# Designs tried in a protein design chat: VHH binders against N-glycosylase/DNA lyase OGG1 (OGG1). Part 23

Target 1, 365 residues: N-glycosylase/DNA lyase OGG1 (OGG1), of Arabidopsis thaliana (Mouse-ear cress) (q9fny7)
Amino acid sequence: MKRPRPTSQPSISSTVKPPLSPPVTPILKQKLHRTGTPKWFPLKLTHTELTLPLTFPTGQTFRWKKTGAIQYSGTIGPHLVSLRQRPGDDAVSYCVHCSTSPKSAELALLDFLNAEISLAELWSDFSKKDPRFGELARHLRGARVLRQDPLECLIQFLCSSNNNIARITKMVDFVSSLGLHLGDIDGFEFHQFPSLDRLSRVSEEEFRKAGFGYRAKYITGTVNALQAKPGGGNEWLLSLRKVELQEAVAALCTLPGVGPKVAACIALFSLDQHSAIPVDTHVWQIATNYLLPDLAGAKLTPKLHGRVAEAFVSKYGEYAGWAQTLLFIAELPAQKTLLQSFSQPINKLDESAEVNETSCDTLKP
Below, E stands for the ipSAE of ESMFold2; O stands for the ipSAE of OpenDDE; V2 stands for 0.75 times the mean of E and O plus 0.25 times the DockQ between their complexes.

## First folded at step 10 (VHH; framework vhh_7ubx_2)

Design q3 (from y2 with D102P; at its last look DockQ between E and O 0.11; V2 from the best seeds 0.00; counts 0 for: pae E 3.0 > 2, placed apart)
Fold by ESMFold2, look of step 10:
Structure q3 (fold): chain B 365 residues (1-365), chain A 122 residues (1-122)
Amino acid sequence: as target 1 above (365 residues)
Amino acid sequence: QVQLVESGGGLVQPGGSLRLSCAASGFTFSSYEMTWVRQAPGKGPEWIATIGTAGDTMYDDSVKGRFTISRDNAKNTLYLQMTSLKPEDTALYYCAREGYSPFGDYEPFDYRGPGTQVTVSS
């Protein structure tokens, strides 16, 4: 005895999606609370478990910004947070600027940081297996692997292929702007990452006009493929946390623009696949230098890709992706300069890592 | 074999204009994304703008609205039209080819030119 429901709007013969300032949908309504006066609380992670400059500006995410000399800010779902690591304070501090609730923000932050995984335990194990790791670990403490939302991670790494960090960041900023604005910090706008539905309303032409180049087609194609997945694309991506690494990689590689390296990035940084190794020519050079010296001077081929991943897993085991991440960070220009200063005290090394503020651009209004 | 040669730099007063050119040879120019990068003494390289194979563009915010990247595929030439120049634009400007690898590398540039100096001085 119920009133008939209105017919849904079918997507028939309407191929153009005008994205001009789209309205929020009813399913995206959330109760968000903005925090007035910033309040800082200790996070339960010491500097040996989390060091901000060794975690955020290292290529695993492009959505966190350096918002001060000792501060990084970013979003996790609907939560806008800042992290701060003051000299003399052992624990990292956090501040919630916007959230569905303060407790939900704290839990989401700890989950995002993989806080339940002890770096001390991993570093001890890796150091026993590789003395070079032990030496690096004394100087590069707190390089965490993040646990990102799979859709958010996927889209970021579609932007990253054969691309420079500054351009990747601009692309990711554009995509982020499609989501709900949560606040501004230090001249940066912060947005909740857009939903799959919101992404589906951006055409290839619009991405190309925004400067994405050939990656525009991969993004729109991947969004369409995800929308066709049983139970929805977000759920499909999340389900890959529960399958074997090789199955997860194979599934991801069915998506437009996702090759083995991008798939391994998504697996490592969002799918709990701690043995995933994102192999590109840079990681190849690390591998031939550290693990496969017999192949030094050879060019990376698709056939050799699997051998690199196998070598890391054989050396470091179940968490080989975390070990590889530290080795990758150690080769970044900023960290390389600091490591060449082995005569500096550990506390001064930690302070020196804080002075590299090249990721902060405040020239915009 | 691959060659990129920049020209058009020089000394200019604040508010002035310059047009940089980059002549490309030794590869199929129209198949590559092309980028301008600048580097001031004592600073790291700074990405300015990229133009895609279909002419789509992206700019760093510090130059958006003042600089225009363009390409002429028939002449194998990349351009940077610079206007409203400021002293902070003083740098060596390089054109660079965005590398391609089937592995999706974080290798920003596989070839770059020797650069052309732009000096903006009162």
Scores: ipSAE 0.461, ipTM 0.796, lowest interface PAE 3.0, mean pLDDT 83
Fold by OpenDDE, look of step 10:
Structure q3 (fold): chain B 365 residues (1-365), chain A 122 residues (1-122)
Amino acid sequence: as target 1 above (365 residues)
Amino acid sequence: QVQLVESGGGLVQPGGSLRLSCAASGFTFSSYEMTWVRQAPGKGPEWIATIGTAGDTMYDDSVKGRFTISRDNAKNTLYLQMTSLKPEDTALYYCAREGYSPFGDYEPFDYRGPGTQVTVSS
């Protein structure tokens, strides 16, 4: 009696279909209006409140391009704008090249410029606290601290760490090119900064191929860390506008490639942390020369970074980061040359061109 | 002073192999990520391979499966083993160092050597 072999019922491996990725909510194609002929509008900021050459090419941002003699163009969210200053005009003017609306672009521009913060008031206060600042301020008017998008700012400063301007610009241009094209001005392409989602689709290898080197890991690692934030990475970054400086810096320093200096830059230039002090080599020199002479000859350490920041805040107050920004700008080669030109005594043109009136003695015939 | 000196380049036939070396000095070699870059005539520099401090490696797709980056920390030397060489691999090959410090109290972040010429021709 051959015992019937039990028919092994095939275990129906219920292939649990991976949950359908939630339908990518169609990003409402905000109708971008491209303006044909650029119309220029006055910005309600005087030259003393904003000087473009002292604001844009000073290491705060790498996305704004010089598109004219005293003209800078860049993007603020979906808005492509240009700012210009004309010699003899006390006013900055702006034009909108691409936007969701001209009014939205204006508001975004004013926000981006921290337009509600009076530079005149700050400079008056800083000058009272530091006569050296007062002297520099006479020659370097209108250096503003920008209020950037935190993600844009973060990625830029990850690119900027231990880097030169040319390479930083190339890296930032690559990142920018991943976003929506908004327009071309003076041979430059301008893009909306890519979303966190778009950035997450770029591999470390692609960043390395684009020349990011070791920074490729920091970019991808940071993007991944931000995507993992409860409530979203952009929201997490924006939440750091509402916390104390130390908390913001500590939070930022959890991101790959973000150290105290990079965190301070992001805090100052995007997170409304006006007392943040980015301590680089130049700021260290300023500190050791004028604030903390006891540290002369020391090497910058994390602990000394904190001491330098405290010294700036102690001297200049709540907006010490703005003071630091001017002092840093004054150390830039272009500004040093300008400042030296003011220190040179106007060599009095020796007006002693004695008009030797050679008396034409009329030889009488 | 930081120095990088590439060697091992030369003329090779298609399908041939070469091994490049980069001698590093003036810094703690083991503490830095090292990279090979190449520049072909009339083209910009292109990244081809990187090796991390932990020995992790990355390659450009153009060289993947053909080239192998390695390092000997005891000898302060970076290597690139190249196999199945193609005419398109003809370039000046550079060894580069990249490093990060948030305080800027270390050597400059980016160094490369003078390069070694690799020519792949029949």
Scores: ipSAE 0.170, ipTM 0.662, lowest interface PAE 1.9, mean pLDDT 87
ESMFold2 (binder alone), look of step 10: mean pLDDT 80; pTM 0.789

Design q4 (from y2 with Y100H; at its last look DockQ between E and O 0.47; V2 from the best seeds 0.00; counts 0 for: pae E 2.4 > 2)
Fold by ESMFold2, look of step 10:
Structure q4 (fold): chain B 365 residues (1-365), chain A 122 residues (1-122)
Amino acid sequence: as target 1 above (365 residues)
Amino acid sequence: QVQLVESGGGLVQPGGSLRLSCAASGFTFSSYEMTWVRQAPGKGPEWIATIGTAGDTMYDDSVKGRFTISRDNAKNTLYLQMTSLKPEDTALYYCAREGHSDFGDYEPFDYRGPGTQVTVSS
C-alpha cells in the first residue's frame, strides 16, 4: 500500500468541518424529574394488544432501542420510558426514568401506543376479509402502529429514503443528540427530539460531515420550509391530522425530500391517517402476492402506486395501513424465519441437525 | 448487468491489516452510495460503513478508527482498509450498492457481491 496515511485533522484548520454550534435560541426549559431505581407498573395492554419486538424494531421508528432481553426503551417528548414483557405475564409493564411527571408520562405513552385502538377488533375484521391475514395474525399478535410526533416522524423518514437500517439508525441518533439528554440505558444515550428551532441551527455542511449524504439538503430545506409556515411548522404539521389523507399527502409532498412513500409513512405513523399505505418496492411485492396477482412480475411505476394503495384500502378498509404494516412485518427476516418454522412438517424438524427450542419452535405439530 | 466482485480477503493474525476491494461494473458507480457489510457464521448481516457520492462516510462504532472506507470513481472500485484486526472481525465481507429508486425504498440493497472471507486467527 503506497498511498500516504492521512494525518489527523488540525484542531484549528479551516479544512475541518465545524462542530455543531450551540443554538442561538435557548432550548425550551422543562422541569424534569429523574427516577433512580426503576419501578415497574402494569400498562393495561395484554400481549395480544402489544408485543414489543413486533412494534419497535420494525421500521416505523428508529429511536427505540432494545435495552434488555425483554425490554425496549425510548423517548416520548420529555419522557424517557422503558417497556418490558416478563415471561408468563399477560400485561406489558412500563417504567418512567425521566419525565415532567409520572402521570404525564403514562398518558403520553398510552397516546403514543394508540392504546384506545383495539388490535383484537382490527385483526378480527381483517381476518374475515382475508383468511391469509388471519393465519399470519395467529403468529404475529400485538403489532401496533405508533402515534409519533409529526416533526420527529418526518425527520426520521427523510433519513430513511433509499437507505439501510443501520445507517438510518446512526443518522437518527445524530439528530437525536441535538436534543436534551434525558438519560442512558443499557449503554444507549436517550435524548428528547430536538425542536424545529434547534434543527434550524444545523447547516447542510454539518449534516454532510455527519454522513447524511444528499439527505442533508432535504433536511435543511424541509426545516427551512417548516420555519416559514405561518403560525409555525409544528402547528402546520399537526393541522394535517384534521384533513383527509389525499390533502395531507399533497401538503407533505411540498416539502423537500418528501415523495408519496415518505408522506404516507408520516401520515400513517404520526397523523392518524390509518388508511395510508407507504408504497415502495417491498410493499409492491406484498401487493402483487396478496392483492394484485395479475401484476406479478411487472415493475412498480408512479401510476401503479395509486392502484396499490387503493387495493389495500379496498381489501382492508379504514385501517388498511395497520393491515399493511403486519404484512410488511411478516416479511422481515426475523419474522419470516419464525413463520417458516411454524409451517414446517414436524418430522423434518426432528430429522434436522439439533436446534435449540427458541429457533426450532418445538410446539408446532 | 450490475456486478460487484470483492477481493483481498485472507488469513491474518490479530493486529494485522488487510485491504479489501470491490470491483463494480454495469452501472454508473459514482452515482450510488456504497456499503460494506459483514456476516459471521451464526450471525445476521452487520453493517460496517457507507460512503456517499460526495465521499462522506459513516461507520459502525466497532470499526471506527480501525477501518477506512474509500472509493475510486475512475476505477469503479470501492475499498475497505482494515487495520488493528481482531478475532471478532472474522466474517464474510461483501459490498452492496444502495438502490436509488423513485420510491425511497427501505433497505435498498439491490445488488451485492458474493463476498471475500476475512479470518483473523493466530
Scores: ipSAE 0.530, ipTM 0.827, lowest interface PAE 2.4, mean pLDDT 83
Fold by OpenDDE, look of step 10:
Structure q4 (fold): chain B 365 residues (1-365), chain A 122 residues (1-122)
Amino acid sequence: as target 1 above (365 residues)
Amino acid sequence: QVQLVESGGGLVQPGGSLRLSCAASGFTFSSYEMTWVRQAPGKGPEWIATIGTAGDTMYDDSVKGRFTISRDNAKNTLYLQMTSLKPEDTALYYCAREGHSDFGDYEPFDYRGPGTQVTVSS
């Protein structure tokens, strides 16, 4: 009696349809208003509070372009704006090229500039604490610390790691080009910085093809890490504005490609961490020359990075990052040349124009 | 010891071509991004091109379409093919290694060679 072989019931593999991606909430097409003729408005910041050449091309941001003699243009969220300073004018003026509203653009600009922080008061305090700072501050007025969007700042400083300004700028320009085009000024294209979602759609290979090298994996890795944050990556970054510096730095350093220096830059320039000290080679030299002479000839280490930061905070206080920013700017080649020109004694033009009084000897007849 | 030695510079007429070479030693060449920098008289160093470890390239706009950076990892050699040379390309050309720092330090170049002189003149 041949036992009937049990018919193996086909296991219906219930293909659990992957959950439908939540409906992409229609990005409310914020009606961007393009202004035809640029109207200039005074910014209520004096030259002592803001000098454009000492603020924008100083390694804080790579998204602002020089679009005139003393004019810089850039984007703040959905706003395309230009700032200018006229020779002999103590005021900065701004214009809005594209925005959701002119008033929203103004408020975003003031926020971006940390306009509520008095540079004059800070510099007065720093000058009392450090006479060398006071001397530099006489010649380098209006170097502000920017309050950038944390995602924009983070991506910029991932690009900046072991890199030169020209290459950083090209990387940042590529990233920016992934966002919404806002307008063109002086041959430059300006874009709203891409969303985290837009960035997540760019592969590591695409970044490598764009010339990012080893940084491609850090960008994609960081974007993925931010997308995985409970409550959202942008919200997570913004939450770091409300924590202590050490916690903010520790949190940032969990992201791919973010070390102590990069974390300090992001903290200082986007997270309201005014005591953050980005220690690069220039800041290390400043520290070893003037703050920690016992470290002269040492190599910078993570531990020494912390000691340098502490020394700056000990000397300059809660806003030590602002002091560090000026001191760093003073070490830039363009500023060194300027500062050297002030130290050269004005060669007194030899007023030895001997007035040869040719005595007209009146030949008496 | 890390060494970079540039060669192939010289005098060339406008519109001419040169090929620069940089011989690398004392490190794992294939593991580093490599860069060409130039310095004209009275000017600061200018970045002109970088090549990544995967062969990805980036150029300054001043040289884009005229210069080609390449590498031969088997020979530990970096190259710069220069075409359509202009008087403005006259400079000392340096090969530089981009530093690797896990700490994100701002040290774009940790080593460079002595340079090779390129002079473009009629």
Scores: ipSAE 0.756, ipTM 0.904, lowest interface PAE 0.7, mean pLDDT 89
ESMFold2 (binder alone), look of step 10: mean pLDDT 79; pTM 0.779

Design q5 (from y2 with D60A V63T; at its last look DockQ between E and O 0.47; V2 from the best seeds 0.00; counts 0 for: pae E 2.2 > 2, unsure alone 63.8 < 65)
Fold by ESMFold2, look of step 10:
Structure q5 (fold): chain B 365 residues (1-365), chain A 122 residues (1-122)
Amino acid sequence: as target 1 above (365 residues)
Amino acid sequence: QVQLVESGGGLVQPGGSLRLSCAASGFTFSSYEMTWVRQAPGKGPEWIATIGTAGDTMYADSTKGRFTISRDNAKNTLYLQMTSLKPEDTALYYCAREGYSDFGDYEPFDYRGPGTQVTVSS
């Protein structure tokens, strides 16, 4: 079941709601430091391990912004960072605009990027298991699966159900504005993601007035359910990194508004569940193109949902979610158009110059 | 069965106003979120605004407080009131019904109208 679940718990609504302003700020153990002139450092990831347009504007996060022709910026906890890929550089570069310390920001960034996982090794393995993946992936390198904070990921994907990307982004921007302002880059405001306590002070009506629609009830209900978890909701969410995928999905589905697809997104993008497959009708079409061609044209049903997930795992193994993510990216309009250009007749032989992660000037969809 | 028919477009001077309508039929209009999208010549589609089943609204930044989406569920009609129009607002404007599935799709438009042309000439 992917349908957002209604929130029937809070049992008693508060008769006194806190004013929307002024917001409270958390007490930090370490002081934040802001820089006016950024220093750029190489990140220990080559361009074949990380390509920014294939990682950030692809639907796994809505909190990172394109802040220049070759630059993306976002927050990781209290850290505001930018990444860029300059022509001629062997590695991606980063800078820290705001942090508890530069070392903590670097460590958080590498963790967020799943930097310990080699795409070269995964792509080699996937290509052995599926030569068609190998041909496709030859043109698309550096598409990483991010390791997001579970609360941040959860709230973003509650906004995402049956929704267009532009509206999702504005909803996530509203939620982000509830947190501590960390800085502005290229006309965008960046905020630390709000705490559960801060989120709990926003009523369903306030979310509805901000344009969230029915998702307002699911957000407030989920925040309330998380506040009731032992040790608080953040620790409960983090504990799901250590359980089997089906247990993690079942646990997440107890939260208001979280169905199987949203749960799989959270599992894949924040809970180290590398075999999770967020199945919706778009992923269904991808599956019928690559794994289940005899079902092409059939309508996705709840019965077939599990079969799609099983097909991906059977084909690609423990990192099937990473393979599915690349296949999804390949179907985005900009990437699809680029890939079609490489299907020209062999006698032209101009393929190698047109698909290069470090030399491509491809537009994102 | 499902039909969406836009009207109210036309030629208007910069700074002027237009009110677009979208007549809906063949479905329970009040049960669906409804959206305005525009497409200018040589550009891709651009989301403008969405109105929910309870009348809650959200707007693209490009409207700059100039556009107002509304709905009349008794008349099965969606509206877009546009003011302070600029030449860059020139586009085909169409309404779209937001689809719903148990699978939570991105970009869930399942039906759209043929659109109404808005031309803002300086």
Scores: ipSAE 0.550, ipTM 0.838, lowest interface PAE 2.2, mean pLDDT 83
Fold by OpenDDE, look of step 10:
Structure q5 (fold): chain B 365 residues (1-365), chain A 122 residues (1-122)
Amino acid sequence: as target 1 above (365 residues)
Amino acid sequence: QVQLVESGGGLVQPGGSLRLSCAASGFTFSSYEMTWVRQAPGKGPEWIATIGTAGDTMYADSTKGRFTISRDNAKNTLYLQMTSLKPEDTALYYCAREGYSDFGDYEPFDYRGPGTQVTVSS
């Protein structure tokens, strides 16, 4: 009696179709208007309120380019703009190269510049609190703290961690190139900063190939962490504008590659945390020389980072980050050279041009 | 003790080539990003190139296409191949380690060597 071989029922491998990627919400192609001939408009900020060379190339941002003698160009969201200062002109002028609307670009620019904050008032207050600040402020007018997009700022400062300006710039340029091209100015390409979605499509390997090194992991890790935030990563970052500094810093420090200094930079330059103090080697030196002399010769530690920040806030108040920014700028090589030129006594040109009165001895006949 | 020692500098004519070496000791060389910087007389330090731990590279625009940074982890040695040298490339060339700070931040150039002189002259 041959036992019938059990017919092995073919296991219908239910190929669970991977869930259809949610329909890419059509990015509303906002009609970007490219302005043909750049028209310049006055910005209602005086030289005392804004000096471009003391604002843009000072380590706050790496996306703005020098596109003229005293001209800087950059993007604010979908807006490509240039700012210029003319010698002898007390006003800053701006032009819009690409935008959703000229008015929207103007408003975005004013917001980006923290235009509602009076630098003159702050500097007056800081000068009363610190005579040394007052002395520096006489020569370094218009150093303004920017109000950047938090995602843009975050990615820039992840790139900036333990890095040089030239390399940071190249890294930031690569990231920027992933966004929508807005235009070209003076041989530079300008892009809208890429979205979180666009950034999430770049692998760690691609960032490594682009020269990011160990930072590649931090960028991809941070992007993934932000995408996982309930309500969205951009919204989460923007929510940090409304919390206390300590909470903002603590929240930021949960992101891969973000330490206290990087968090303080992001807080100060994008999250309306005006008392945030990014403590780097220069700020540490300033602190130990002028605020905390008892720490002279010590090594900076996380605990001492907090003490330095507290000392700045105690000295300068709610806007201590703005004071710190000027003090930091004063330590930059270009500014040190300028400041030294003011301290050199104008060697009085020896007016000893002895007018040799050659006595025309009138030979009497 | 961390040590970096540059070599291979010298006098070269314009259009010539040099290969710099940097011998590293006192740390796990393969675990650090390494950088070449140069300093010309009367100028500040200039970044030239960096190589990551994975062999990824980045170059300054001034040297891109002419200089090549590489590393041999087995020999604990960093290299800079320089080609098409120009008088403007005359400088003291330094090898630098990019270190980690106690803050989890990298201290750029926590260690550098004494440098090697490169002079490009006809």
Scores: ipSAE 0.297, ipTM 0.715, lowest interface PAE 1.6, mean pLDDT 87
ESMFold2 (binder alone), look of step 10: mean pLDDT 79; pTM 0.775

